# Ledger of designs, part 24: VH-VL binders against FYVE, RhoGEF and PH domain-containing protein 5 (Fgd5)

Target 1, 194 residues: FYVE, RhoGEF and PH domain-containing protein 5 (Fgd5), of Mus musculus (Mouse) (q80uz0r647to840)
Amino acid sequence: RALVIAQELLSSEKAYVQMLQHLSLDFHGAVLRALENVEQEGREPLAQEELRQGLRELPAICDLHQGILESLEQRLGDCGEGQPQVADIFLAREQEFEHHAAHILQFDRYLGLLAESCLLSPRLATTVREFEQSSQGGGQSMKHRMLRVVQRLFQYQVLLTDYLNNLCPDSAEYDNTQSALTLISKVTDRANES
Key: E = the ipSAE of ESMFold2; O = the ipSAE of OpenDDE; V2 = 0.75 times the mean of E and O plus 0.25 times the DockQ between their complexes.

## First folded at step 13 (VH-VL; framework fv_rovalpituzumab)

Design rh3 (from rf5 with light chain G50Y; at its last look DockQ between E and O 0.83; V2 from the best seeds 0.68)
Fold by OpenDDE, look of step 13:
Structure rh3 (fold): chain C 194 residues (1-194), chain A 125 residues (1-125), chain B 107 residues (1-107)
Amino acid sequence: as target 1 above (194 residues)
Amino acid sequence: QVQLVQSGAEVKKPGASVKVSCKASGYTFTDYGMNWVRQAPGQGLEWMGWINTDTGNPYYADDFKGRVTMTTDTSTSTAYMELRSLRSDDTAVYYCARDSPYYDSSGYHWGMDVWGQGTLVTVSS
Amino acid sequence: EIVMTQSPATLSVSPGERATLSCKASQSVSSNVVWYQQKPGQAPRLLIYYASTRATGIPARFSGSGSGTEFTLTISSLQSEDFAVYYCQQYNNWPYTFGQGTKLEIK
């Protein structure tokens, strides 16, 4: 049962990383290009700079989850039918989860900056439109896509809790999973405070 | 003055291709997406596709996929629409139309606020 | 694709009277609907966006309403220049789709 849950964790991570890559690489890149062009034209440089800063956490978050995905693939590939070891994947990346915290704290500001910048820049609005209408985005708004980044942490809480409930309480993995849950909870608590 | 000026009328035979141009002026060409819309004689409007004038990425309606190519030349602020394998039912006035964003607290809104004068393409044997 | 259906196909109204044009979407498009006016031999002109917001330069006699699947364009007091074909269009999803149009003619 624990293995099944770990596999669900892996499969959901794959889907999540794909979304993140689209968000971090395609959208982020397109927005930066649009902003650079606007700056070169001497239009609204201050607002554009603030928006650029607001987007800075996305690449780091993407890197974090790419690493998690790679580690999950490796661990689940190696364990066969045995007890998987996945909790330490999260524990080893505690510092990287601070980017999630930063994303959560800046979420409203980011959306505000994006809105303002789109109002001032038809090019940026066009870029956002293209991104939102793309098949890869499923037609979801930018706001919803950004929220999915936050929601993934809550998904971790659910998945890891289920995982924990199917582990032997006397196992090292059990203790590590509890620690991982604590780590994720610290980050999600900041979301609730925002 | 913001305007779109299209190329002149075309007469084509079935199986041929037509390329319509749309030159933009009075605004920054790459700031706005461009739509192509056609209208058969006495009929309604039909959306053909949209192109990002900054990146050059086009998005076509399914009915035209494989037969249509939308491109831009940023140096001349001109959008192009090529339609291949022409049929009699392709006879229509073809419009380019700027896709303009309107943003408020409710989000993004869009409308085609600037239109070309239209290009009549007649397909006849 | 989302199908937009306009009614009636033709509407005959006298100058000075109120005209009401309907547009229905096959599925919810929120308020992401625009209205265009087209006169013979001319390109369409943007009238309303976001279901109810008048475009720049559009007279106050034009108004839009509705959300979801039901939309209405109203001309409160018809002027001679208002007799034309009117199209609704959704921009909720690609592909953009237009209604078949309503011809507003003089009674």
Scores: ipSAE 0.707, ipTM 0.887, lowest interface PAE 0.6, mean pLDDT 92
Fold by ESMFold2, look of step 13:
Formats: sequence, structure tokens, C-alpha cells
Structure rh3 (fold): chain C 194 residues (1-194), chain A 125 residues (1-125), chain B 107 residues (1-107)
Amino acid sequence: as target 1 above (194 residues)
Amino acid sequence: QVQLVQSGAEVKKPGASVKVSCKASGYTFTDYGMNWVRQAPGQGLEWMGWINTDTGNPYYADDFKGRVTMTTDTSTSTAYMELRSLRSDDTAVYYCARDSPYYDSSGYHWGMDVWGQGTLVTVSS
Amino acid sequence: EIVMTQSPATLSVSPGERATLSCKASQSVSSNVVWYQQKPGQAPRLLIYYASTRATGIPARFSGSGSGTEFTLTISSLQSEDFAVYYCQQYNNWPYTFGQGTKLEIK
């Protein structure tokens, strides 16, 4: 049933947004503050600017998914009849998915810059340690947590494919779901090419 | 010279509180987290918690939540641990220990490389 | 929380010989294990981190091995100053947990 799959999309989106909020609000802010201290100590500022640019994708990805979650809550809070309508939620945000593409393309480089910065800055290493140990999912490395950012797109492919297979092929929602899958696949194809 | 110097021994009655200080020198205090570890006489080591010395954010082992408060004073490079509602089985040596990063190809790793001299807290009627 | 179990509780060996101390974790900790030495009346001393990497200034006669759930500290060519209590500790997750210790005694 399409509605059951749409509800799973909503519930998993809630969990994903909570993870993104921890990364974007708690970790990202703490890392930026620690990087300011490293720069005041006369470190190499160009590597720090590259790391900042990579980290900026996290707030933008969080904003995207907050919007998706809000729309899913509205649609599925009202849906008690027939076929749900969720595919256009993704299509309306096509340009915002470019932040995911940017994250995917530079992911390994930004992790490398973070690791090098931690070697040079015990305070940054301490900041990362605190986040890894205190946050939901405790003990997971920063690499694993940042991989979760992109893994959601693969989960979308699975969920939207299952959703599509439970829609009437004559419906507009079927066509929109195919288009949403194409959109998501274009973004994930960049991960497979890295 | 990196050093942690703790406050002196304490004798307390059951139900009282104790506050142990740990003064850091020879390094930037706010760059490293601080652990508190205790050791009852003739027994092993027990982790009590960790504090971010820059932000003051503490994280307590479950057995101590509700009874322990960890704080810092960055102006004096000093960490504090207060244990309340003392019982006789809280008799132990209490250590502060710096949480230090180590790096290799698999990432950063952690060890307590600098320890205070320990503070004996005796709880007796 | 992750339980660390050391064996034996006491190990009697002669100077110049080899000691092997064991530590087992209740679940995988990868290689995130530290070994400490503690002499009477002293704070613990960091020997090994990441299961096998010697801390700065630790003699080569100390070596560590293991991953997952089973870990070993080996002390070759024992010196008189090596007779102490040894603790393993995992740092994979908070809370940090220690083994109960292995006392290394002169035979």
C-alpha cells in the first residue's frame, strides 16, 4: 500500500531532520568557533576556508529537508482517503538538491581537511570527540555521520520505487513519482562517480 | 611541563559533599577535555565523567548522575568535581586526567596521558 | 556499557622473562583500547593506545595487540620496575570502562 510507504517516508524524514539539526546547529557551530581560534593562532587560512565552505552545505541541506518534512506532515496529516500526493514535494525543490550534489562531490576532501585540522588543533579534536560521544547514535565517527547525509538519497530511491510500484500507472502521482526518482538519481549518480 | 595538581585529602561524614579541585599548568587548559576517575582502596579504576573545559559542558557516568557536578574555571585553568550525598563506599582516591588525542591513518584516538596526583576522600561515621 | 575483563588476576613471573596479559571486551571496541601501568601510591601511567601503539617514552619491551574483543599486553625481558598492576581501558564509547586489573608479581 502506497499510503504505508508514504508514512514510512514521513517517519524516516523526521529522524533524518533530527540528525541534520544536530550536525547543522550543534556540530557545525562548534567547529566554526574552534576554527576561529586556530586562525587567530596563525594557522593556514586557505585550508580552513575550504573546510568552512564544505560545512556550509550542511545548513542548506538541513533547510531543504525541513521544508520536505513540513510538506510531508501537511500532506499526510490530511490524507485519509485514496492515494497520497508527495512526489511534487521533491520536484518543487529541484534546485535545492544541488547542495546534496556539492556535498557528495567534495565529501572525502572535507573529511580529510577536518582530520588534518584535528591533528593540528587539540581543541578541534576535543570538539569532534564531544559531538561523537554525546550525540544521538553515540560513538559513530564523523565520516559515518556525514555518510548518513548522502545515504538518505539512496533511501529515497528505495522508498519512492516501492511507492511507485503501488500507484496506479494512469495517475498524475505515478508520473510525478517517476520524475522525482529521476531527480534523485541524477544527484546520487555523482556519488557513484566519485 | 604539563601538570595537574589536585587539592588535598578530605575526611567526610556520610551525607556530606566534597569538592575536589584540579589545577592545570604547562598547556592550554581549554584545548583538552578532562576526565574524573576514582579508585576505591584495593580496587580498580572507575570513570565518573568528562567535561569540556572550554564550554563547561559535563557528561556523567550513569552511576553518578544526580550526585556529581563537574565545573571549570578557565581563568585559573582549574577543573572541579563535587560529589554529594556521600556514602561509605565513596571512599576512594579521585583523579583528574587529561583526555588527549592521538592521530593515525584510521583517525584520532584517545588516552589519558596526564593524571593528577589523586585526592583521597574518606567517608566515615 | 562495555565490560572489560582482564585475566589472570595475578601473574607471577621472574625478571628477564616474558609476561602476557589478556583483556576481553563484552562487545567489539575495534582497536580502541588503552593499557595503563599503576604502581602503589601512584597515578596510572599510559603505556599503549589504539591497542598496539606505544605512548612516547614507553620502552620497546612493552607491546600490545588485538582487535575487536580480545587484546593482549606483552612485556618482554621483564625489568624489576615492571612489577605493577596493569589496566586495560576501552575508549570506543562513553562511558569509558576499565578492566579490573592484572597484578604482575615477582616469582
Scores: ipSAE 0.554, ipTM 0.838, lowest interface PAE 1.4, mean pLDDT 86
ESMFold2 (binder alone), look of step 13: mean pLDDT 94; pTM 0.953

Design rh4 (at its last fold request DockQ between E and O 0.68; V2 from the best seeds 0.70)
Fold by ESMFold2, look of step 13:
Structure rh4 (fold): chain C 194 residues (1-194), chain A 126 residues (1-126), chain B 107 residues (1-107)
Amino acid sequence: as target 1 above (194 residues)
Amino acid sequence: QVQLVQSGAEVKKPGASVKVSCKASGYTFTDYGMNWVRQAPGQGLEWMGWINTDTGNPYYADDFKGRVTMTTDTSTSTAYMELRSLRSDDTAVYYCARDSPYYNPSGTYHWGMDVWGQGTLVTVSS
Amino acid sequence: EIVMTQSPATLSVSPGERATLSCKASQSVSSNVVWYQQKPGQAPRLLIYGASTRATGIPARFSGSGSGTEFTLTISSLQSEDFAVYYCQQYNNWPYTFGQGTKLEIK
């Protein structure tokens, strides 16, 4: 049952990386392009530079999860149908999870700034509208989409807890999974305190 | 003065194509999305799609997907809608309409089509 | 897609009277409804956005209300120029959809 949960971790990580790439490259890129076009027309929304930097943690979060995905693919491909070993993948990246905590503070400020800038720039409002409406999420707000970045950490807690409950308590993987849960809980505790 | 001026009426045979133009003036064309909406004689309004006038990215209503192409020319501030494989029930007035944001200080944007073209009658008959 | 249903199809009222037009969405659209007025041979005119906010230049006799799935346009003290067809439209998500219209006629 542990292997099934590890495969779910892999498949959900693939979906998560695709979502991060969409936000980090497609949305943020569209905003940057809109700002560039407004600048070329001699018009500048307030806080243009802060908008350019406002999602600066998102590329690092994307890199983190791309690394996790690649490691999961290797481990589960090499493991075959035997006992999986995935907990160390998270432990090896403890410092990179700090980018999630930074993102939580940054995304709230960014969304407020974006809303103010869209008031002054129909170009930005149109860019946000296109992104919201072109995605299959039923027109969900950018706030809800950005919140999904953080929700993955809570999903990890659920998946790794289920994984732990299906490991032999005397195994090294059990100990490592417990350590990974502690790592994730530290980051989610900081998110809750924000 | 903000306005949208469309090309003149067209008469077409079934199976032909029509391309309607919509020239914007009095505002920055690439700041706003453009809707296309049609109205058959004596009937209500039907949304055909939306296009990002800056990038040219179009989004079509399902009933028109595969038969409609929307484009823009930013150098002339003009949007185009082409409808192919015309049928008699495509006889309608075709409108372009600017998609405009209205900011709600409580934290949401509202949207409305505040500027409409005069409409282009397309008649499809043998 | 979200279906918008207007009632009645035709409303006959006298000038100076009050008209109430209804619009129902097949699922919640929050307050993301606009109302348009259309006279024969003319393009639609934006009246109300956000379910209840009058567009610039729209007389105070026009008012909108509602949220979720039920919306109302009210015209108090009807003027001769108010006899037209009225459409509701949701913009909660694409595809944009219109009600079938309510024709407001002189009684």
Scores: ipSAE 0.653, ipTM 0.877, lowest interface PAE 0.9, mean pLDDT 87
Fold by OpenDDE, look of step 14:
Structure rh4 (fold): chain C 194 residues (1-194), chain A 126 residues (1-126), chain B 107 residues (1-107)
Amino acid sequence: as target 1 above (194 residues)
Amino acid sequence: QVQLVQSGAEVKKPGASVKVSCKASGYTFTDYGMNWVRQAPGQGLEWMGWINTDTGNPYYADDFKGRVTMTTDTSTSTAYMELRSLRSDDTAVYYCARDSPYYNPSGTYHWGMDVWGQGTLVTVSS
Amino acid sequence: EIVMTQSPATLSVSPGERATLSCKASQSVSSNVVWYQQKPGQAPRLLIYGASTRATGIPARFSGSGSGTEFTLTISSLQSEDFAVYYCQQYNNWPYTFGQGTKLEIK
């Protein structure tokens, strides 16, 4: 049962990483290019910089989850029918989850700035429109896509809790999973405070 | 003055290809997406596709996929639409139209084709 | 794709009278509807965007309303230059789709 849940974690991580790659590589780059154009016009430089800084978390978050995905693939590939070890994958990356915290805290602000920037730049508005309408984006708004980044942490809470409930309480993996849940909860608590 | 100027009328045989040009002026070409819309004689408007004029990335309507290619030349501020394997029912006036965003104070953006080319008549006849 | 249906196909109205044109979407498009005017031999002209906002230079006699699936274009007092074909279009999702048009003619 624990293995089945771990496999679900892996499969969902794959899908999530694909979405993140689109955001971090394509959308992020496109927005930065559009912002450069706005800056050349001398419009709202401070606001643009703040937006740029806010969006910078996306590549970092993408890198985090790419690492998680790779580790999950390796761990689940190696364990065969045995007890998987996946909790330490999260614990080893505790510091990287601060990018999620930053994303959550800045979420409303940079979305607002994005909207304002689109007002000033038809180019940026066009860029955002393209991504919202693209099939890869599933027709979801940028707000919803950015929210999915936050939602993934809550999904981790659910999945890891379910995983925990299917582990031997006397196992090291059980303790590590509890620690991982604590880690994720610390980050998600910031979301609730915002 | 903001305007789109299209190439002249074309007469083609079935199976041939046609390439229509649309030159933009009076604004920054790469700031706005470009739509292509056609209208058969006495009929309504049909959206063919949209292209990002900066990246060159096109999005085609399903009915035209495989037969249409949209491109841009940023150096000349010109959009192009090529339609291949022409049929008689492809006889129509083809328009390029700028896709413009409009800010809604509620935080939502609206869109409309605010600038249109004069249209290019393409006649397909044996 | 989202289907836009306009009614009536032809509307006969006298100058100075009120004209009401209908547009229905097969599914909700929020307020993401535009209206165009097209005169014979000319390209379409943008009239209304966001279902209810007049484009620049459009006379006040033109108004749009509606949300979700039902939309209306109203011309309060028809002028001679208003007799044309009118199209609604949704921009909620690609592909963009147009109504079949309403021909406004002189009664």
Scores: ipSAE 0.781, ipTM 0.924, lowest interface PAE 0.5, mean pLDDT 92
ESMFold2 (binder alone), look of step 13: mean pLDDT 92; pTM 0.941
OpenDDE, look of step 13: ipSAE 0.754; ipTM 0.909
ESMFold2, look of step 14: ipSAE 0.561; ipTM 0.843
ESMFold2 (binder alone), look of step 14: mean pLDDT 93; pTM 0.945
ESMFold2, fold request of step 15: ipSAE 0.641, 0.590, 0.585; ipTM 0.876, 0.855, 0.865
ESMFold2 (binder alone), fold request of step 15: mean pLDDT 92, 93, 90; pTM 0.942, 0.945, 0.922
OpenDDE, fold request of step 15: ipSAE 0.768, 0.752, 0.761; ipTM 0.917, 0.908, 0.912

Design rh5 (at its last look DockQ between E and O 0.81; V2 from the best seeds 0.71)
Fold by OpenDDE, look of step 13:
Structure rh5 (fold): chain C 194 residues (1-194), chain A 124 residues (1-124), chain B 107 residues (1-107)
Amino acid sequence: as target 1 above (194 residues)
Amino acid sequence: QVQLVQSGAEVKKPGASVKVSCKASGYTFTDYGMNWVRQAPGQGLEWMGWINTDTGNPYYADDFKGRVTMTTDTSTSTAYMELRSLRSDDTAVYYCARDSPYYDSGYHWGMDVWGQGTLVTVSS
Amino acid sequence: EIVMTQSPATLSVSPGERATLSCKASQSVSSNVVWYQQKPGQAPRLLIYGASTRATGIPARFSGSGSGTEFTLTISSLQSEDFAVYYCQQYNNWPYTFGQGTKLEIK
């Protein structure tokens, strides 16, 4: 049933957004604060700036998925027993997915910069430690959490494919879902190239 | 010189509270997390919790949750640990210890600076 | 929580001899183990971090090894000042947990 799959998409999006909010808002904010304090103390400003650039895409990615979540909630809340319409949620945000592409491409660089910056800043190291050990993070490393951002796109591929297989081939939603899959694949292909 | 100086010994009755202070000097207080570790007489070390000295966010061991409060005063570079509802088995030397990061093919951690310890005796 | 178990509880060794202390974790802690030395009436002193790296000022006769669940502290040639209690501790996960300690005494 297409509706059941759409509901799974929604439920997984909720969980993902929660994780992403913690990463992009709490962690990101904490890191920036730590870096600001380091700068005020006259420490290694160039490395901190590079790290800021590495973290740049997280808020945008968070905004993207918050929007997706809101749209999914609205669409599935109004669907009743009818055919869900969710594919256009992705299609309407094609440009925003470029932040995901950037994240994928910069992934290794970000991790390297983070490691280097932590070496130079005990405060930053402490900040990272706290987030890695926090219950909200499930004790997962920052690397793993950052990877989850990439993995979500692959989850979309799986879920939307399953969704597609349960749609009427003659429906507009079928065509739109194919287009959405193409969009996601375009972004994930960059991950495979890296 | 990097050092942690703790408040003096305390004698308390069961049910009372105790607040131990730990003053840091010789380094930037907010750059390092602070651990609290206690040691009962003749016993081993027990981790009580950790506090982010920059944000003030504490993390407590489960055995102490609801009974311990860790705080900091950044203006005085001082960490505080309050233990409430004291029992006889809370009799111990309480240590503050700086949580320091090390980089060696990855980040590692160790308590490299310790306070001198604060003896808290709980007796009726 | 991760349980750290040290053995033996007491180790009797003569000065100049080699001492080997064991620490076992209930689950893998990678290399996230530290060793402390504690003398009577004193706070613990950091010896080893990352399972195998000596802290600043620690003599070369102290060495750590191990990964996963098995860890060892070795003192190659015991000096008189080395007789103390030694603790292992994992920092892989909160809560931090200590072993129960090994007392190194003069044989």
Scores: ipSAE 0.769, ipTM 0.922, lowest interface PAE 0.5, mean pLDDT 92
Fold by ESMFold2, look of step 13:
Structure rh5 (fold): chain C 194 residues (1-194), chain A 124 residues (1-124), chain B 107 residues (1-107)
Amino acid sequence: as target 1 above (194 residues)
Amino acid sequence: QVQLVQSGAEVKKPGASVKVSCKASGYTFTDYGMNWVRQAPGQGLEWMGWINTDTGNPYYADDFKGRVTMTTDTSTSTAYMELRSLRSDDTAVYYCARDSPYYDSGYHWGMDVWGQGTLVTVSS
Amino acid sequence: EIVMTQSPATLSVSPGERATLSCKASQSVSSNVVWYQQKPGQAPRLLIYGASTRATGIPARFSGSGSGTEFTLTISSLQSEDFAVYYCQQYNNWPYTFGQGTKLEIK
């Protein structure tokens, strides 16, 4: 049923937000602190500023999904036998999904910039090492971790497709779910073309 | 000169604790992680853990997690390792060693600076 | 954890000859192996990192090779100062793990 799939969307969104909070609060904050301690002549190198800008996508993605989670909790908390209405939650945030697109298009470049910055800063290298080695999975690379950020979008495609198939085709929720699926697919298609 | 200088030898009874110090000089202490490694007489090397010297976040090998505490004092550029509930098989030389990055078609890590070692003898 | 196994335990070789030391990992560590030399009463000395790159000040007679699970340290034209214990260590993952050592001694 549609409600069961909507509940799965909620529960998996909780798990995803927890992962994003770890990445954007712990890693991003630690990297920014390490960059602030680098001795530069009152100006940051262009590569370091570009790295700072690219890393800002993580907090923005976290903010997006915190909003999605809060809305899902509101719509599905205490839910009875009614037909769920969740597709507009995604549609209302279409512009914010551009942070995922930016992440997909640039993450290899940002990984390269991070590596170059680590060459110049042992403190940054140590910070990255600690994060990589202290995480679940025994030292997964930063590339793998950044790819997990976009993995959620593919899970949305699966969940929203299943959800759509369990809605009345005459309903507004059916139309909205088609639109949400199109929105998500446009973002993920950029990964296939990169 | 880049160096690590450790506290002197200790003789302890079983059940006691020991705290070994490791003072860094000649480099920025908080830029590098610190390893602790021990070596029992006539035996090989055993990694005990790693500490972020800037934040003080420690990470311990499983064999030591219940008995070891690693700390730092950034104002004196000193790392500490305390081992509690000592047993006779804890008799060893204890080393601190700086965890240093190297770039050579990718990032590599090596312990390039070692303390002189601290002999801890646990004898009833 | 990743087990590092060294062989032989003891290698007897004459000065001027070539020594070959083996180190095997229980799972792939890519090229994330470092070699140390340790003389009696001294701390270990970093020789090779990245499986094959000599650390600063290490003579050219020391060379390392390997990737994945099998690694080799070769010392060409042994000098008297080279008789020591040699350890491999992986840094692919915490916990860092060492081989049990190979003692290189005079034949």
Scores: ipSAE 0.601, ipTM 0.876, lowest interface PAE 1.1, mean pLDDT 86
ESMFold2 (binder alone), look of step 13: mean pLDDT 92; pTM 0.945

Design rk1 (from rf5 with heavy chain D99S W110S, light chain W94S; at its last look DockQ between E and O 0.72; V2 from the best seeds 0.00; counts 0 for: sugar tag NNS L92, pae E 10.6 > 2)
Fold by ESMFold2, look of step 13:
Parts: sequence; C-alpha cells; structure tokens
Structure rk1 (fold): chain C 194 residues (1-194), chain A 125 residues (1-125), chain B 107 residues (1-107)
Amino acid sequence: as target 1 above (194 residues)
Amino acid sequence: QVQLVQSGAEVKKPGASVKVSCKASGYTFTDYGMNWVRQAPGQGLEWMGWINTDTGNPYYADDFKGRVTMTTDTSTSTAYMELRSLRSDDTAVYYCARSSPYYDSSGYHSGMDVWGQGTLVTVSS
Amino acid sequence: EIVMTQSPATLSVSPGERATLSCKASQSVSSNVVWYQQKPGQAPRLLIYGASTRATGIPARFSGSGSGTEFTLTISSLQSEDFAVYYCQQYNNSPYTFGQGTKLEIK
C-alpha cells in the first residue's frame, strides 16, 4: 500500500512539473519579452526591474521539482523492492524549499504590481490575458495559478501522511518520512503566518 | 553581540576522531541553520554540510558522508561536528558558520554571515 | 554537484585601481551566488549575496553582477584592506560548493 501511495506521489509530481513548466518558462518569458518591448517603444517604465525580478522564484521552484521528479522516477522504476524509499528525496532538498516560502511571502505583491503595470502597458495586459485564456489553464486567473504553486505542499502533507501510516514504525523510511513531513510543515506554516 | 566561539586546536593520529564544538550567543540559536566549512593549509574553502538547529536534521556533502556527524544541543546553543577515521589530508581549519536567510523583491537568498574563529585540526604521527 | 570556477587565480592590482573577479558555474544557479572575502589567518567575511546585493556594512566600492552561469565581483578604487582572497559560492542546491578562490594582491 505504501508503494501505491508512492506511485501516486510520482504521477502527481509529473502533472505538477508540467504545470510549473508552463507557468515558469512560458509565462515568465512572455512577461519579460513584453517588458522589453515597452522599453523599446520609449514609454516610461514603471518599476520594470522589480517586475523582471519578481518571478525569479518560479524557475527555482521548477528546478526543485524537476529534481524531485527525476529521483522519484529512478526510485520507483524498481517496483520489486516491496517497501519504497522516497522520503530522503525531500530531505536532500530542504533548503531549496525556501523558494516556496519566498513565493508565499511575496506573490500577492507581485500580482498587484503586474496588474498596475498592465494598466500602463496594453502589450503587457494582452500578454497576461492571453496566458490566462490558454487551454492549459482553462481560463483560470493568474492568482489561482500562483496559488496552485503552493497547494502542492499541502498535497505532500496528505500523501506523506498516508504513506507514513503504511510503513513499519521501526523502519528508517518511517523516521525519514516523519522528518520530511516536518520539513514540509515548516514551509506551509509560513503560508499561515502570511 | 552575535558570536560563534569554537573549541580549541586539536592534534590527532590517523584513524582517530575529532569533535569540534561551536557555541552560539547573542541570537536565537534555533532560528538559523549551522554550516561546517573546512580549509586545508594553503587551500580554498570546502563545504562539509549543514544542520537544521531546531530539528537536528543534517545534510552532509558526499565527500564526508559516512565519516561526519553533525549534532546540536539547543539547551546550550551549541553545534558539534564529529569527523571520524581521520587521515592526514583532513588536516585543516574547521569553521562553523551561521546561515542567515535574506528575503527581498527577488526572493529568497542565503549567506553565512557569522563565522566562528576556526579550529585547527592537525592529523599526524 | 555544481562546480564553481574562479578566474584569475591571482590578480595583481595597484591601490586605487579597479579589480574584476570572475566566477563561472557548471550549470545555471540563477542568482543564488554569494561572495566572501578572507584575509590571512581570519574567517571569511560575507560581502555579497543574491549575486548583487551587498551585505550590511559592506562599502559601496564592492559590487556584484551576473545570473545563470557567469558572475562578477567588482571592486572600484581598491583600498589597502581589500587585498585578500575572494571566494564565490552557490546556494542553488546542495552541496553548496565554493569556487577555488582568487587572490587579490598588491602590484
């Protein structure tokens, strides 16, 4: 049963990485290109450097989850071991989860700045509108997409708790899974404080 | 004032172990991670690992995994690094250094803003 | 792991001049780079974090730039106390590797 939950962790991680790639690589790049065109038109920039830097957490979050996905694929390609070993994948990346904490702390401010800048730049506004209307997002607002970045951490808490409940309590994997849950909860506690 | 004070210099034989202490003062010990960094004579800096001071969860660089143990005692605000099976090329100054997170408009950043004075460990005989 | 390569190994410069130190990562580390200064017999000192932000108390003559794989520390108008060894370090992912150092010495 532990294996089934671990396989669910893998499959949901694949879906999450695909969502992150769309948001991090496609949207962020489109915003940067739109900001470059505003500068070339000779219109006065409004906090454009802050906008350029404000999405830099998304590439780091995407890199983190690419690494998690690759490790999960390697560990669960075995299938013959009986009890899986996945908790250390999270523990090895403890500090990298601080990028999620930074995202939680500042994404509302970024969205506000982006919205204000869209009032001053029709090209930027068109870029954001087109991304929000893309088929991959199903018409969801940018705020909802940014919240989905964080929601994965809560899903980890659910999945890892279910996983823990199906491990032998005297196993190393049990202890490591408890540590991974502690790691994830510290990051999500930042969301509750914000 | 924020300070990290390390234990004194040590001389060891090959095959022995050493445990270096790092006592923190002037700040809340469990709010910051602790790194261990070494520097062999005439050489550059080498990151050995990091420990979460409130959970006790360590991460070790691959070159040291299996030989190093990092621990903390939160009641005394002290971090420890133990290196086992010493070799002559473990001769170095060993530093503890506090991780200070920084947040600004571009996101999360990290840096080792407070360092201990260093502990010379000499492995010979 | 990510290899950080600094160049040059030694840079000889006169006081009052500009020094430019380079650091190259073997793969992208975004802007997750730190610069340290170390004088003989002393622990390292934090100079720059986030590739370009000066730490508290660091003089304005120190500046950092770069992103991705290429990073630069620039010291304008060198002072006598600036002659030291400088290290870059990445904190994008563990292990948090250092460059091998650039020794800045008086010409």
Scores: ipSAE 0.005, ipTM 0.586, lowest interface PAE 10.6, mean pLDDT 83
Fold by OpenDDE, look of step 13:
Structure rk1 (fold): chain C 194 residues (1-194), chain A 125 residues (1-125), chain B 107 residues (1-107)
Amino acid sequence: as target 1 above (194 residues)
Amino acid sequence: QVQLVQSGAEVKKPGASVKVSCKASGYTFTDYGMNWVRQAPGQGLEWMGWINTDTGNPYYADDFKGRVTMTTDTSTSTAYMELRSLRSDDTAVYYCARSSPYYDSSGYHSGMDVWGQGTLVTVSS
Amino acid sequence: EIVMTQSPATLSVSPGERATLSCKASQSVSSNVVWYQQKPGQAPRLLIYGASTRATGIPARFSGSGSGTEFTLTISSLQSEDFAVYYCQQYNNSPYTFGQGTKLEIK
């Protein structure tokens, strides 16, 4: 059953990365262009800069998960019907998960700044509206889509726990999975404290 | 005073292994990750890997995977880097460097703010 | 891996003048760039992190700018102690690669 769970991890990662790509490439890019216009108008330049900086973690997070996805595809493709090795995929990227921590810490701030900026810039407001109404996002608000970035970490906790429960306790993968869970938990704990 | 003190220079033959130590002092060892960076004579810097000093989990650059092992001893606040199957092109100064994470309104930032003095490893036949 | 390319390889500038060093990434690294200074026989020293934030104790004459794929380190008025090799590094994605360095020498 460990393999089945790993496959679920892969399938859910594919879906998640698609969402992240839309968020990172389309939304992030469009917002930055809109903000550039606001800056040219001389409106709240410091707030706009702070917003741009707050949103910069999205591309990094997207890159992280693209890497995870690629590794998962490779590992599960090579594994066949044998015991998969997936825990080290997370452990190898421990430092990159700090982008999630930054996302969590900045979440309320940049959402507030975005809302304020939308009041000042009709173009930005339209950009956000169009993104929220896009078919790829299922009509979810920008806030909800941003929250999905955080929610993915909790999904990792669930999936990796289930994965752990189906591993041999004396296996290296078991130990590594425990370590991976600890890693994810450190980041999610920050989310719970916010 | 926050500092990293590394072991002394090493001379090795091709095919041998070398283990460099890095002793930390002046701060809580497990609160900061440790990087290893090397520099060949007259060349630039090369990032080798990083280890979580709290969990002991290492990550190695692909070029060194299978040939490098990073470990820590929390009781002595010491990080270790072992490089195996040494080649002439492994001749370099090896540095340990502490990671210092920063969080501000602009996001996550990281830099190596404290460095060891370096350990020269010479590989020659 | 992400390739960081610095230019020029060597920059000759007179004391008191402005120096501008470039660092380009092969792909977007957001603002996750750090700058180091290295003098002969010494370990590198952290100058700038987050592309534009000076580390503790770094003089105001040092400034960093840029995002995405293009980054710049500027020294507004060169002092004698500023002649050294400068490295950029990205920490957006592992492995955390360095540029090849720019040697700042006295004209």
Scores: ipSAE 0.009, ipTM 0.561, lowest interface PAE 8.8, mean pLDDT 88
ESMFold2 (binder alone), look of step 13: mean pLDDT 91; pTM 0.934

